VHH binders against Transcriptional regulatory protein CitT (citT). Designs and how they scored, part 31

Target 1, 230 residues: Transcriptional regulatory protein CitT (citT), of Halalkalibacterium halodurans (q9rc52)
Amino acid sequence: MTKLYKVLIIEDDFRVAQIQEQMVNDHPYFHVISTCRTGGEALDYLSEKAAALDLILLDVYIPDVKGLELLWAIREKFRDVDIMMVTAAKEVDTVQEALRGGIIDYLLKPVQKEVLHQRLDAYVQKRELFGERRQVSQEELDQLRQVQVRVQVGETPLPKGIDRLTLEKVVNALEEAETQGLTAMEGARLIGASRSTVRRYFEYLIHTKKAKAEVNYGDVGRPERRYFLC
Below, E stands for the ipSAE of ESMFold2; O stands for the ipSAE of OpenDDE; V2 stands for 0.75 times the mean of E and O plus 0.25 times the DockQ between their complexes.

## First folded at step 22 (VHH; framework vhh_gocatamig_d2)

Design w5 (from v5 with T28D D106E; at its last look DockQ between E and O 0.27; V2 from the best seeds 0.00; counts 0 for: pae O 2.4 > 2)
Fold by ESMFold2, look of step 24:
Structure w5 (fold): chain B 230 residues (1-230), chain A 120 residues (1-120)
Amino acid sequence: as target 1 above (230 residues)
Amino acid sequence: EVQLVESGGGLVQPGGSLTLSCAASGFDFSRYALAWYRQAPGKKRELVAGITSGGTTYYADSVKGRFTISRDNAKNSVYLQMNSLRAEDTAVYYCARFGPYSWQLEFDYWGQGTLVTVSS
């Protein structure tokens, strides 16, 4: 599909907005066109631009909003815009109420890029199943259910010995190294951890298909194992 | 080597203006958010303004309407235009980088700072 899906982010924390903007913009079929930090800003934007939007990433915790009032307002007035919750709100009552609001997904922060991309891919697949059809068959509805089931499987938790904060530091270091990559020694110096610790994280990333290693022999000297993000 | 180098600080009268710049090197600037923090004598370092890699801006309430953050990816630079300066704006101003996927919400590199003094 060559359609570029337009995304609005509603998030009051600049740092969280950066993470979400970057994750969305890294997806080839999605682009953030605006970020609002209050409910008032969001409703003003939607009043003017809702027809240009496909998807909203919505946080529950927004300064001028009680509970899910913003979700309700959007659902009442802007029916054609899809909503994905991306939030730290994990209370069962809040999740259940949001689901009753017809959201397409509910993601708990922190959200890894790979998880978000899988959910965005599923969103594209659902849109493709309907295309510009005016009617659907039962088979097409059953296909839609299968897409949803695959999305709900989710990401596995981190294994023992892998800390999420340290993993993020390792990933950031590999991102910074770009095409140069890092040896375990270089990673250890950059992160401030032992060489064996950094190697364990690199090998975890290889195992999960998020990184690769290359060995390059110089004309003289020892083999050099370097790690790169995929 | 990652570097963030601030410049443009100095002595300014109340009501005056000043532009701070932060020159960045050693990383893919376009993928990172940048922020200005300040630290007044005896005070904690505080966020002044931030700008995401996509250009979304954020401001502390104390500077909103007076300060403007901007970025120029071609020059690997972030700027802070400070207008209507007040005595309470006196501080060392630091440039910091954030991202792209840092869920611990920590800035990982900081400049050395540039001093802004507002006095009559």
Scores: ipSAE 0.599, ipTM 0.856, lowest interface PAE 1.4, mean pLDDT 85
Fold by OpenDDE, look of step 24:
Structure w5 (fold): chain B 230 residues (1-230), chain A 120 residues (1-120)
Amino acid sequence: as target 1 above (230 residues)
Amino acid sequence: EVQLVESGGGLVQPGGSLTLSCAASGFDFSRYALAWYRQAPGKKRELVAGITSGGTTYYADSVKGRFTISRDNAKNSVYLQMNSLRAEDTAVYYCARFGPYSWQLEFDYWGQGTLVTVSS
């Protein structure tokens, strides 16, 4: 039986937590056992269940936490749990401090599923190398050198389903629309793609803070959105 | 077709309790996060409570300790138990489904809403 690694997510944003939970659970070797919203919740949870955990996905921006205080608190009390940072914090000082805190990885938001899975695979590789062994050879240590803490610096590659050329067309269409904006339906007509496809691109632009949407909540069903460039 | 139908709203006195229900259909309920939102007159729609597909719950600070969100996958339903209701809880409450795209960070379907009025 393949070991299932148990993951704790520490994330204040409900939406982000859901996404991360799904991404992690879609990996065959990982399962989210809990999610905490605050530092207090996290520490309470760990005080009881740390022994059951393998990995923590930790955001820097937690409401009741200053800076990386939660990271250090976890390191102080729960040294046997690995920590991967998943955060929007891109400041060099934060990254450096996190590294000093013994994190295994640092991922910038938004994180794509494929990227997360790659990093989780790397984590598994490292864990398997150590196993329950008490001693390591130089050759094994040399292999460990290849499993270094990676810091994702820069723009996240376009997510699956977002094509750069199509994105440019979508942006151009929004530009041309100016203050009128575009609905997904209108965009679809202009771009020559399905409404669902165009919507995906519009929402991506919102996510990257390049666009905004006005929402008209109807009585029932899917809200109507009109998209604008920022 | 995705449908969300809220029920359980009504008039209640301050300090009272009410349970809202949302019946979902047209999709694999067990794979989606769900949430309750509310909109008071003249105010923006705001998140009240959310529950992930895995059962993790989130609450707005204003309702924490008073409201409980739960789900029953067998019944394709999500519930909002509201205790210790206050006048400021008066709003139309909406059930919502989390969207399918990981980068949208929003809910894509809504029910018609159910009115909750807290008044003496």
Scores: ipSAE 0.050, ipTM 0.572, lowest interface PAE 2.4, mean pLDDT 87
ESMFold2, look of step 22: ipSAE 0.580; ipTM 0.851
ESMFold2 (binder alone), look of step 22: mean pLDDT 81; pTM 0.812
OpenDDE, look of step 22: ipSAE 0.021; ipTM 0.332
ESMFold2 (binder alone), look of step 24: mean pLDDT 81; pTM 0.810

Design w6 (from v5 with T28D S102E; at its last look DockQ between E and O 0.01; V2 from the best seeds 0.00; counts 0 for: pae O 15.1 > 2, placed apart)
Fold by OpenDDE, look of step 22:
Structure w6 (fold): chain B 230 residues (1-230), chain A 120 residues (1-120)
Amino acid sequence: as target 1 above (230 residues)
Amino acid sequence: EVQLVESGGGLVQPGGSLTLSCAASGFDFSRYALAWYRQAPGKKRELVAGITSGGTTYYADSVKGRFTISRDNAKNSVYLQMNSLRAEDTAVYYCARFGPYEWQLDFDYWGQGTLVTVSS
């Protein structure tokens, strides 16, 4: 039997915590030991149980905590516990500070089960690299770099008329266009879909704040939208 | 009151053997799963072996083939036979009882521990 990693969830929203708990427990190598709702509760728990804990899923928005104070408090007192951020906080400063705090991963809510499991797998791989070894090789260190902290955005349910595979193609097309952007016509040509279809996807990306549009004049002098990835 | 009392720890040479015992009281022993944990200095406490009420066993990869967990319900005891001991097996070993959900491997009671030192 492989090691079962013990997980603590720090989340003030019980519903979110419950969903995360289910997701974690569905992974064969992980089990949630407890859920804490406040920073005080978390620190009290860790004071007693940190030695048996492997991983913390930590939300930035904890009622009795300012910013990332809880992260730093945990890092100061309980250095042997790994921390994965799972939060709606998307501010660059917050992410950077969290990284300085030595987190292993940063996941933006909402998080899908598959994504979480992939990240947990990556965590396991990283841990297994150390194993019982007292020393590491350069090759192993290189592997660790590949498993470095990533910022993941959870996938939200797609509205009717938006297909995930098509959306990915559309996003890729926008990425390739870089600062030039794409009109619906250009996108249609690239994706092999109708202009109206591509426009729907572009507008969806704007709605979700993943893209922006600028008004330009087309071939016939009518205003048209050019879309850019944010 | 639920109690778990470990014994059998001591100093042993590498390659040696040792048997740990845990005496349980204060609950219906036969209905609970038990486990052995260990904690080395400066390291996290880790699961070593577990045994369900039905006798199913599981082991950490690091001890597979070397350690054997068993139980005697008549004596309210769980045992850990440790063979081919290594220096890295040095730790305080703890006996633990499973909580209400056996499948969760969540433990609600611990003993005080017994020290095992493997050194030449």
Scores: ipSAE 0.000, ipTM 0.203, lowest interface PAE 15.1, mean pLDDT 85
Fold by ESMFold2, look of step 22:
Structure w6 (fold): chain B 230 residues (1-230), chain A 120 residues (1-120)
Amino acid sequence: as target 1 above (230 residues)
Amino acid sequence: EVQLVESGGGLVQPGGSLTLSCAASGFDFSRYALAWYRQAPGKKRELVAGITSGGTTYYADSVKGRFTISRDNAKNSVYLQMNSLRAEDTAVYYCARFGPYEWQLDFDYWGQGTLVTVSS
């Protein structure tokens, strides 16, 4: 990848740091560039390297930090770094205070790799929604909220270039086709999208094991690729 | 089969140095954290140093500044450089692996140990 999101982990237990480092580094778009064990180490690192960071994974229980004092220190000095909490702290007051700090997510330990990756995918989608744009519309802000709701309801975040509404139309078209299936051209006519767009969605469904393709030979012409729901 | 084989232990005078090695095989070494533990007779086994798969290091207070843990993923090996050794460092030293995703925080494989004796 040409762009990797750079991650700082703040965690005092090296076993937990190992788990988080490995889960993050397994993600194709994220890489851990440092792990700090104390609040002091973290603030020193940020004073030198904050411009190179995108995301902090922050635990509440850090030896030299009272409560969420480190979160607030980071918010005061390092505005461009996003914070995701990964912690065993589940007291309502602590969660509420962290949410007021504008964190991007709050994950309770233990965290499965699949869950962390879903939240990282959502983070990428949110960052890409704003892109290089200078302004947003109300519809775009509502779309940002929809990404958050889908993650919270357990829906898998979608890859770049796949839109939820279009995907639903593609799935509905394949359902109607039942055992007949659809070619990319037939799907394009039904959905009102380009052939290349529909093919991209069909191939996504194959990749996620929700569809299959078969090659059928016609009486006269060249073989055609037809798509079916699994 | 997972194997962790320690070496480098021996008899050393106070103030001396030793380097312990742990050779690993039978697993994807680069995905695991490794640690050195030690156990003196009649004592509980204690963590000495650890290193994550990404190279982040941790040290017990009693050895910080004197011991250095390192890893070489090309050689599937972890090292413990022990300097300024004291009589209190006398113990069997064990290499143990952790991870990649063990939320019970358990080490699942241990070497047989290598004896370090610090005496005059």
Scores: ipSAE 0.618, ipTM 0.870, lowest interface PAE 1.3, mean pLDDT 85
ESMFold2 (binder alone), look of step 22: mean pLDDT 81; pTM 0.808

Design w7 (from v5 with T28D Y32H Q104Y; at its last look DockQ between E and O 0.10; V2 from the best seeds 0.00; counts 0 for: pae O 12.4 > 2, grease 24.9 > 24.2, placed apart)
Fold by ESMFold2, look of step 22:
Structure w7 (fold): chain B 230 residues (1-230), chain A 120 residues (1-120)
Amino acid sequence: as target 1 above (230 residues)
Amino acid sequence: EVQLVESGGGLVQPGGSLTLSCAASGFDFSRHALAWYRQAPGKKRELVAGITSGGTTYYADSVKGRFTISRDNAKNSVYLQMNSLRAEDTAVYYCARFGPYSWYLDFDYWGQGTLVTVSS
């Protein structure tokens, strides 16, 4: 009989929570039973419902939590719940500390559904390996290591040719330019990318209605495009 | 064709209440988050409240405790109950759809808006 695994999401941004809820619920063996937006809300929920829960998807950046304090509180009080980190936190010290906390996986946002499903599949396989046994052999432990998946960077849900990290840099540069805007050359210098790369991202933002462009003439009628956030 | 149609706006006195409705069509409503934004005259559009497909809610600090967002998947509708209205709540209110997997964190469809005026 195949078990339906129950998931708690801890995520302060409801849009990110929506993405995670849908990705988890699309998996045939997993279901999100609740989403908490703060550390206090999460601990209150776990105090009432931890026994009904299999897996937590946990973000590092929660507004009422310093660093990994929530991870440690959960580990201290709710030892039977497994934790998968799903977070933008990529600092080596943070990743190393979380790994020492016995998490089952560490996924960097943005995460593609296919990647999350692969990691959920691995989780199911590990749970099924233990399901009938009261003891394990060394060979069985070696099989668990084969199933285990190392921390990996997730893929963005953006179209090919548009990378999430670069897009963030481009948007940040336009934000800083405010009403002045940027040319592709100015953006290239700020971001450390080629002018053609930056122009591709600017035009993508225009196509998706996140930015606008204006044509400005120089001294000799040589027009240049300047880009602005909408 | 995706459509979001707001209704329920109008003139109301300070301290009064109003319920906004957004009727959605052309997509699988049960898989999307929805939100209410507002734009006051001369100001930038701001997020007021949001709700995930699973019912998780968000509120801007300025409306917390006064406004309640809810959804009815059977009617493909999202609602904003607005209580204890203030003059500063005067704005055009927009319903917006959030795609289920948009890591941009952006809203891809918007309604035409419904005007709420809070004035004595």
Scores: ipSAE 0.540, ipTM 0.842, lowest interface PAE 1.8, mean pLDDT 84
Fold by OpenDDE, look of step 22:
Structure w7 (fold): chain B 230 residues (1-230), chain A 120 residues (1-120)
Amino acid sequence: as target 1 above (230 residues)
Amino acid sequence: EVQLVESGGGLVQPGGSLTLSCAASGFDFSRHALAWYRQAPGKKRELVAGITSGGTTYYADSVKGRFTISRDNAKNSVYLQMNSLRAEDTAVYYCARFGPYSWYLDFDYWGQGTLVTVSS
């Protein structure tokens, strides 16, 4: 039988918490066991129930917490619980700090149910890779890298010519490229779209401060932009 | 005024079943988590089961698989179905309201309780 993962939601907005709870509970492998609205509540809860938890959905904006102090507090005391950020905070510094805090994922609000479920599936996949095994191969580690922390875009209106599913594919491609980045040509090959199409998506990501570009002189002909996920 | 009124308690034999009800009034029922507590003679009050406004449930280890908490927002009621009752389940059962965010630490009201006695 597949393990049922227990989830704690830390969210001060009642409506958001309820929506997230429903979304999580609709997943066959997940169940929300509680919701906390403050850092104090969360830490109190964890002090008693952390051993029963698998995953925390954590918002950055908690009333009694400064910045990511709650994240770090959790990391210090409760290291066996995975943390997924679900927040409106889109600042690069915040994301970077969260990553240093060992989060497994970073989702921007508002979150679509389908996106959340996909990320939860990815989480399960990662967990299942370890299973009862005590050793891993390089190939398995490489696979784990593909399931590493991602920044997901919430349900926001997209401009004309930008499709959400395609955007996700583009983001995934950039993630996989890591520090190597992608040219429009490389992206086009990976995604199966035209260079112009992929470039449009890359530029959109730059515009939204989710990606950056550098000039690449390595290609034949004119210099080309190489794109990186921020 | 917030009110919680429990009912359904009584005498039952071991292995028997009983359903407790709690009627709520004076607040937006649909926005609050609810819970059942119990207090046995000489023991501390303990959480038996909880249910969030979204329908997520929690059970104490001692009652898992035997008790079921449910709610009916249309009736402003929360229920506790108790099956396979044991002598150790004997207690006064209380219905409790929690704040809108968490049923863990933010309870603020409970009823007068209903007595459940499990005895042969």
Scores: ipSAE 0.000, ipTM 0.238, lowest interface PAE 12.4, mean pLDDT 84
ESMFold2 (binder alone), look of step 22: mean pLDDT 81; pTM 0.809

Design w8 (from v5 with G26E S30D; at its last look DockQ between E and O 0.02; V2 from the best seeds 0.00; counts 0 for: pae O 10.4 > 2, unsure alone 63.6 < 65, placed apart)
Fold by ESMFold2, look of step 22:
Structure w8 (fold): chain B 230 residues (1-230), chain A 120 residues (1-120)
Amino acid sequence: as target 1 above (230 residues)
Amino acid sequence: EVQLVESGGGLVQPGGSLTLSCAASEFTFDRYALAWYRQAPGKKRELVAGITSGGTTYYADSVKGRFTISRDNAKNSVYLQMNSLRAEDTAVYYCARFGPYSWQLDFDYWGQGTLVTVSS
């Protein structure tokens, strides 16, 4: 689309890094261009490539780094790159000091994909408010605060009748089906839920733009609705 | 059904080298994290090396500098190059897949294992 934001992940645990890479790359406006495992690696990368980055996802608990020293080093030398904390560090003093350091957000692990995407959406809205503008109005500043409140409240909560664990099972089943897709009946058999339940989840995924449906008439002549991830 | 098949294990003298291979089937290989774990008799299974879908590699401290993990998405394969082998590396080595959503579903796939024995 209009702009693809480039993300650096700083994370020393490979399974957490994999999850974060996939969650970010699933967002239509964001792409991970690198992942660093230590503070030294991160600073070396930034010395060469900071101009190509928009956003850093930063963990507090990184080998070779004491507390928030990496955050401060980045802030000193690479002021044009935005920082979002994604970390298990939940001590009040740590959170307060990071927030005072001008980070755009602080997310506690484990992070749900929907929460991360909502925060990334807010980031995009802030960036688009400023665009190529040279100044802002009071109304635009007030709109910025409204974006922050919307993200904090959760603008896209799961609707009634949609359970997170079941939704994840439905998504995984569609992933495994790849190009063949699933009917609601096939999904019901795989998930162990009623056909109406599975159809509700498929329709939710369509409304959130994560899935599509196609109608096939088949050689026998009975139409069937098949669902695919987008 | 997802299948992981390891090969390349065997008997090696201390200081020697082996390459383990793991062939994966029935999924788009490049979207998943892959790892090698090992289990010696009387010990817990432990992570040896991991590689994310984006290619970032991770190693246990005990194998850093000696082992190298790699992947070949065209062949649906992941490899573990093991150099400077020591007696402590004797174990059954397992290939594992961790999907995009594995931590959310607590869902792991494992191979059957391949035995590596380092002995004079």
Scores: ipSAE 0.215, ipTM 0.640, lowest interface PAE 4.3, mean pLDDT 80
Fold by OpenDDE, look of step 22:
Structure w8 (fold): chain B 230 residues (1-230), chain A 120 residues (1-120)
Amino acid sequence: as target 1 above (230 residues)
Amino acid sequence: EVQLVESGGGLVQPGGSLTLSCAASEFTFDRYALAWYRQAPGKKRELVAGITSGGTTYYADSVKGRFTISRDNAKNSVYLQMNSLRAEDTAVYYCARFGPYSWQLDFDYWGQGTLVTVSS
């Protein structure tokens, strides 16, 4: 007995599409049902098959599409399909516009299989929160916030000692902590790494302006830094 | 956990008949649409028949007039009566549940499948 989510890939580069298809299909809960190369093809497909779709992996750079026009077209006509951006576009304006378009996630190319699977898992978690429920409680909504849209950490080469997958976990932990933030010790517990390791990642995030630190003086003893996602 | 368990598959001669059953559990059966899919070797999985929570049925063109989908809410089961079977009907047949909205073709759970072989 398996839960299976149907995925449409919209990608003009066949090689990229193939790689993504393989990655998606390697996930036990996902299956690529089709790949479209153009916006026209995508819209034609959706006009017939949108009701059977769960998720779209959408590239910004589609030959017959300007900017995010395809995203908006899909949002306008096919509201029940979730969209994850998978693209080389890293411009802030593009990301912001995509977020306004109601995407569930934004991944920068190249995407590692493990990262993609992590994001797919997050997507599944979000979907499962609804289930057969007719109403949503505040607690459930709070849970939904934990799995909201994320932007993958940039394509820039990571410095020595910073692993992308681990970084994602650290970011996720900080996001989940919200206004509470995390100490290095708390982060270490959550990530399953040493305090020094987690601190390295936290400091990297601060350096890249993705996080901030505050000193906590509330406890008796040595002041400790608490880290927050920006 | 939602479960769908298919049964009734087997070997049958061309022109023969077979009835597939799917037993569902761990969800409110009467609120969901269900469907039968099939996948032949080397081919993509395709929709064969569907039935809404209200009992509305639809069929693929290739099986229309030959196959009949039905459901028994009291037994939490969906059935596929297959008549006038053809060699091209050979496939693994899967039972699937629609998502929480019965009007959507959003299947979220699948059974393990049952093999139907039509051969002389």
Scores: ipSAE 0.008, ipTM 0.239, lowest interface PAE 10.4, mean pLDDT 85
ESMFold2 (binder alone), look of step 22: mean pLDDT 78; pTM 0.788

## First folded at step 23 (VHH; framework vhh_gocatamig_d2)

Design x1 (from v5 with F27S; at its last look DockQ between E and O 0.02; V2 from the best seeds 0.00; counts 0 for: pae O 10.5 > 2, unsure alone 64.9 < 65, placed apart)
Fold by OpenDDE, look of step 23:
Structure x1 (fold): chain B 230 residues (1-230), chain A 120 residues (1-120)
Amino acid sequence: as target 1 above (230 residues)
Amino acid sequence: EVQLVESGGGLVQPGGSLTLSCAASGSTFSRYALAWYRQAPGKKRELVAGITSGGTTYYADSVKGRFTISRDNAKNSVYLQMNSLRAEDTAVYYCARFGPYSWQLDFDYWGQGTLVTVSS
């Protein structure tokens, strides 16, 4: 029988916690089982209920906590619970330290529901990829990289010339390409659009830090950019 | 745009069975989680069952042991087998597909719904 993912929210602002709880509970595969306001409460709760938890949404700014002390405390004592940061802290040092703390994701406030959900989806995908397996291939590890830690910001409007439906198709195509990536030409073929059009979308994704490009030097011809989803 | 089309709804007696189907457009069906929701008259829409791309399933407590969600990626379809139907199962049932990697947009899709009426 499949399990609904259990979520603990650690957030001192009740309003924010409530909003996050609603967002999480709106996801069909997640349920918030509790909310804690302080580090003390969180640690007390975890001491009793950590085994029942799958995911923690953790804010950096907790009243009785300095910096990421709570994160590290959790990592020291409760290593089997995944942690997603949801915070206004955007300092690079904080993000880097959090990453060293083994977080699965880092979301900047304010968080849009859609962004949270897609990150939760990514989390599920990662969990399902591991499953009951004992070993993984390099290809699978490469796939895991795509769903690992990301720094996400709030939703931004699409610029002119970027259509939602087309963007979806482009993203899907890049996802499908996995570590192989796509050239503009290949993308054009897959999407049924011009090379220039697809390139515009690829460049948009790069601009938003959602994709990257590498230059391939073939045996003959001019260098060609290959695009990958980050 | 992805389109979802439900079918299979109808009138059934208590204790009866019914299978709902949902056909999705597009070629990336296997990558996304799917779900069935229902909305009874005067009530809020509620999750009935969900299935991830990997096949993990979720059921509401009210339907556990009676309903089964499944998917056929080759047919781009999701199904809801409903057994031992009760009057309280009467509702419009909706198929939903959750979005792709959507960091900036909402890519959730819903069907038009299919009515299931359980009555003697």
Scores: ipSAE 0.007, ipTM 0.239, lowest interface PAE 10.5, mean pLDDT 84
Fold by ESMFold2, look of step 23:
Structure x1 (fold): chain B 230 residues (1-230), chain A 120 residues (1-120)
Amino acid sequence: as target 1 above (230 residues)
Amino acid sequence: EVQLVESGGGLVQPGGSLTLSCAASGSTFSRYALAWYRQAPGKKRELVAGITSGGTTYYADSVKGRFTISRDNAKNSVYLQMNSLRAEDTAVYYCARFGPYSWQLDFDYWGQGTLVTVSS
């Protein structure tokens, strides 16, 4: 199933490290395996463990580091680790220099958990597009651009297995059901899809807080789950 | 209501050791960072040591190498091992809780404090 991505945080303030550690660990596919407090600690850790890491969350403002020196040191020595900037540094020249360093993303503190999770989702999507391929086609490269454009324009990517056209049909069906709601069987009949497909879309809408479910026991012993648009 | 209760303070000779404990009430202890602060008479309260929910530790320069912070999530407790104590370590020591997502960088609960006196 889905790989658990291993994260290194580089952050000198334990309170900020706490916030970042918790936000990352709350994501189902990511886990913080270490946090380094200085540039020296980070380089020592990477010299031993870089092959075990997928992603670094890097702050610009680390007391023993001037400017983007740590970014460049990592790029010189540890080419296979991806870097996401998480920092209060917002000067255009700093951002431009970091982008030239081939970073995955640049997030300005304070970072909302939902925003970080969206960017981590995009990272997973890119990694899954490559999979275990040895080569890529132009079409696959264009798909990577589409992921990047959605993130840059602020569009939330849909999970694998959720199609936007089908999602619209499911939302419309729930809207038309109003206060009555729908079971997965009723939804399947209405949109012309399998019960398992409709349940997947209903559960996605619950996960994203766009829908709710209620259990109706009725007079028979089998309860039924009904879905409502919020 | 979260309550933080410090213990382990007392009178100790210079060069001695003490272990401070802070017991927390509440079911979400493991999601929070904990810190020790101290305040000597007439001085501002200062950070001594902190530990994130993931176990990352931080120390004030004045205590590095002498003090060790640790946590035991099963016991909802955080500890401060203080070695090579000096007269300037005399203060009331406070336990404080932080997180999980406070970008205001403020602590939401503080203990009542435990007095450490280092003197001959």
Scores: ipSAE 0.572, ipTM 0.844, lowest interface PAE 1.5, mean pLDDT 84
ESMFold2 (binder alone), look of step 23: mean pLDDT 79; pTM 0.798

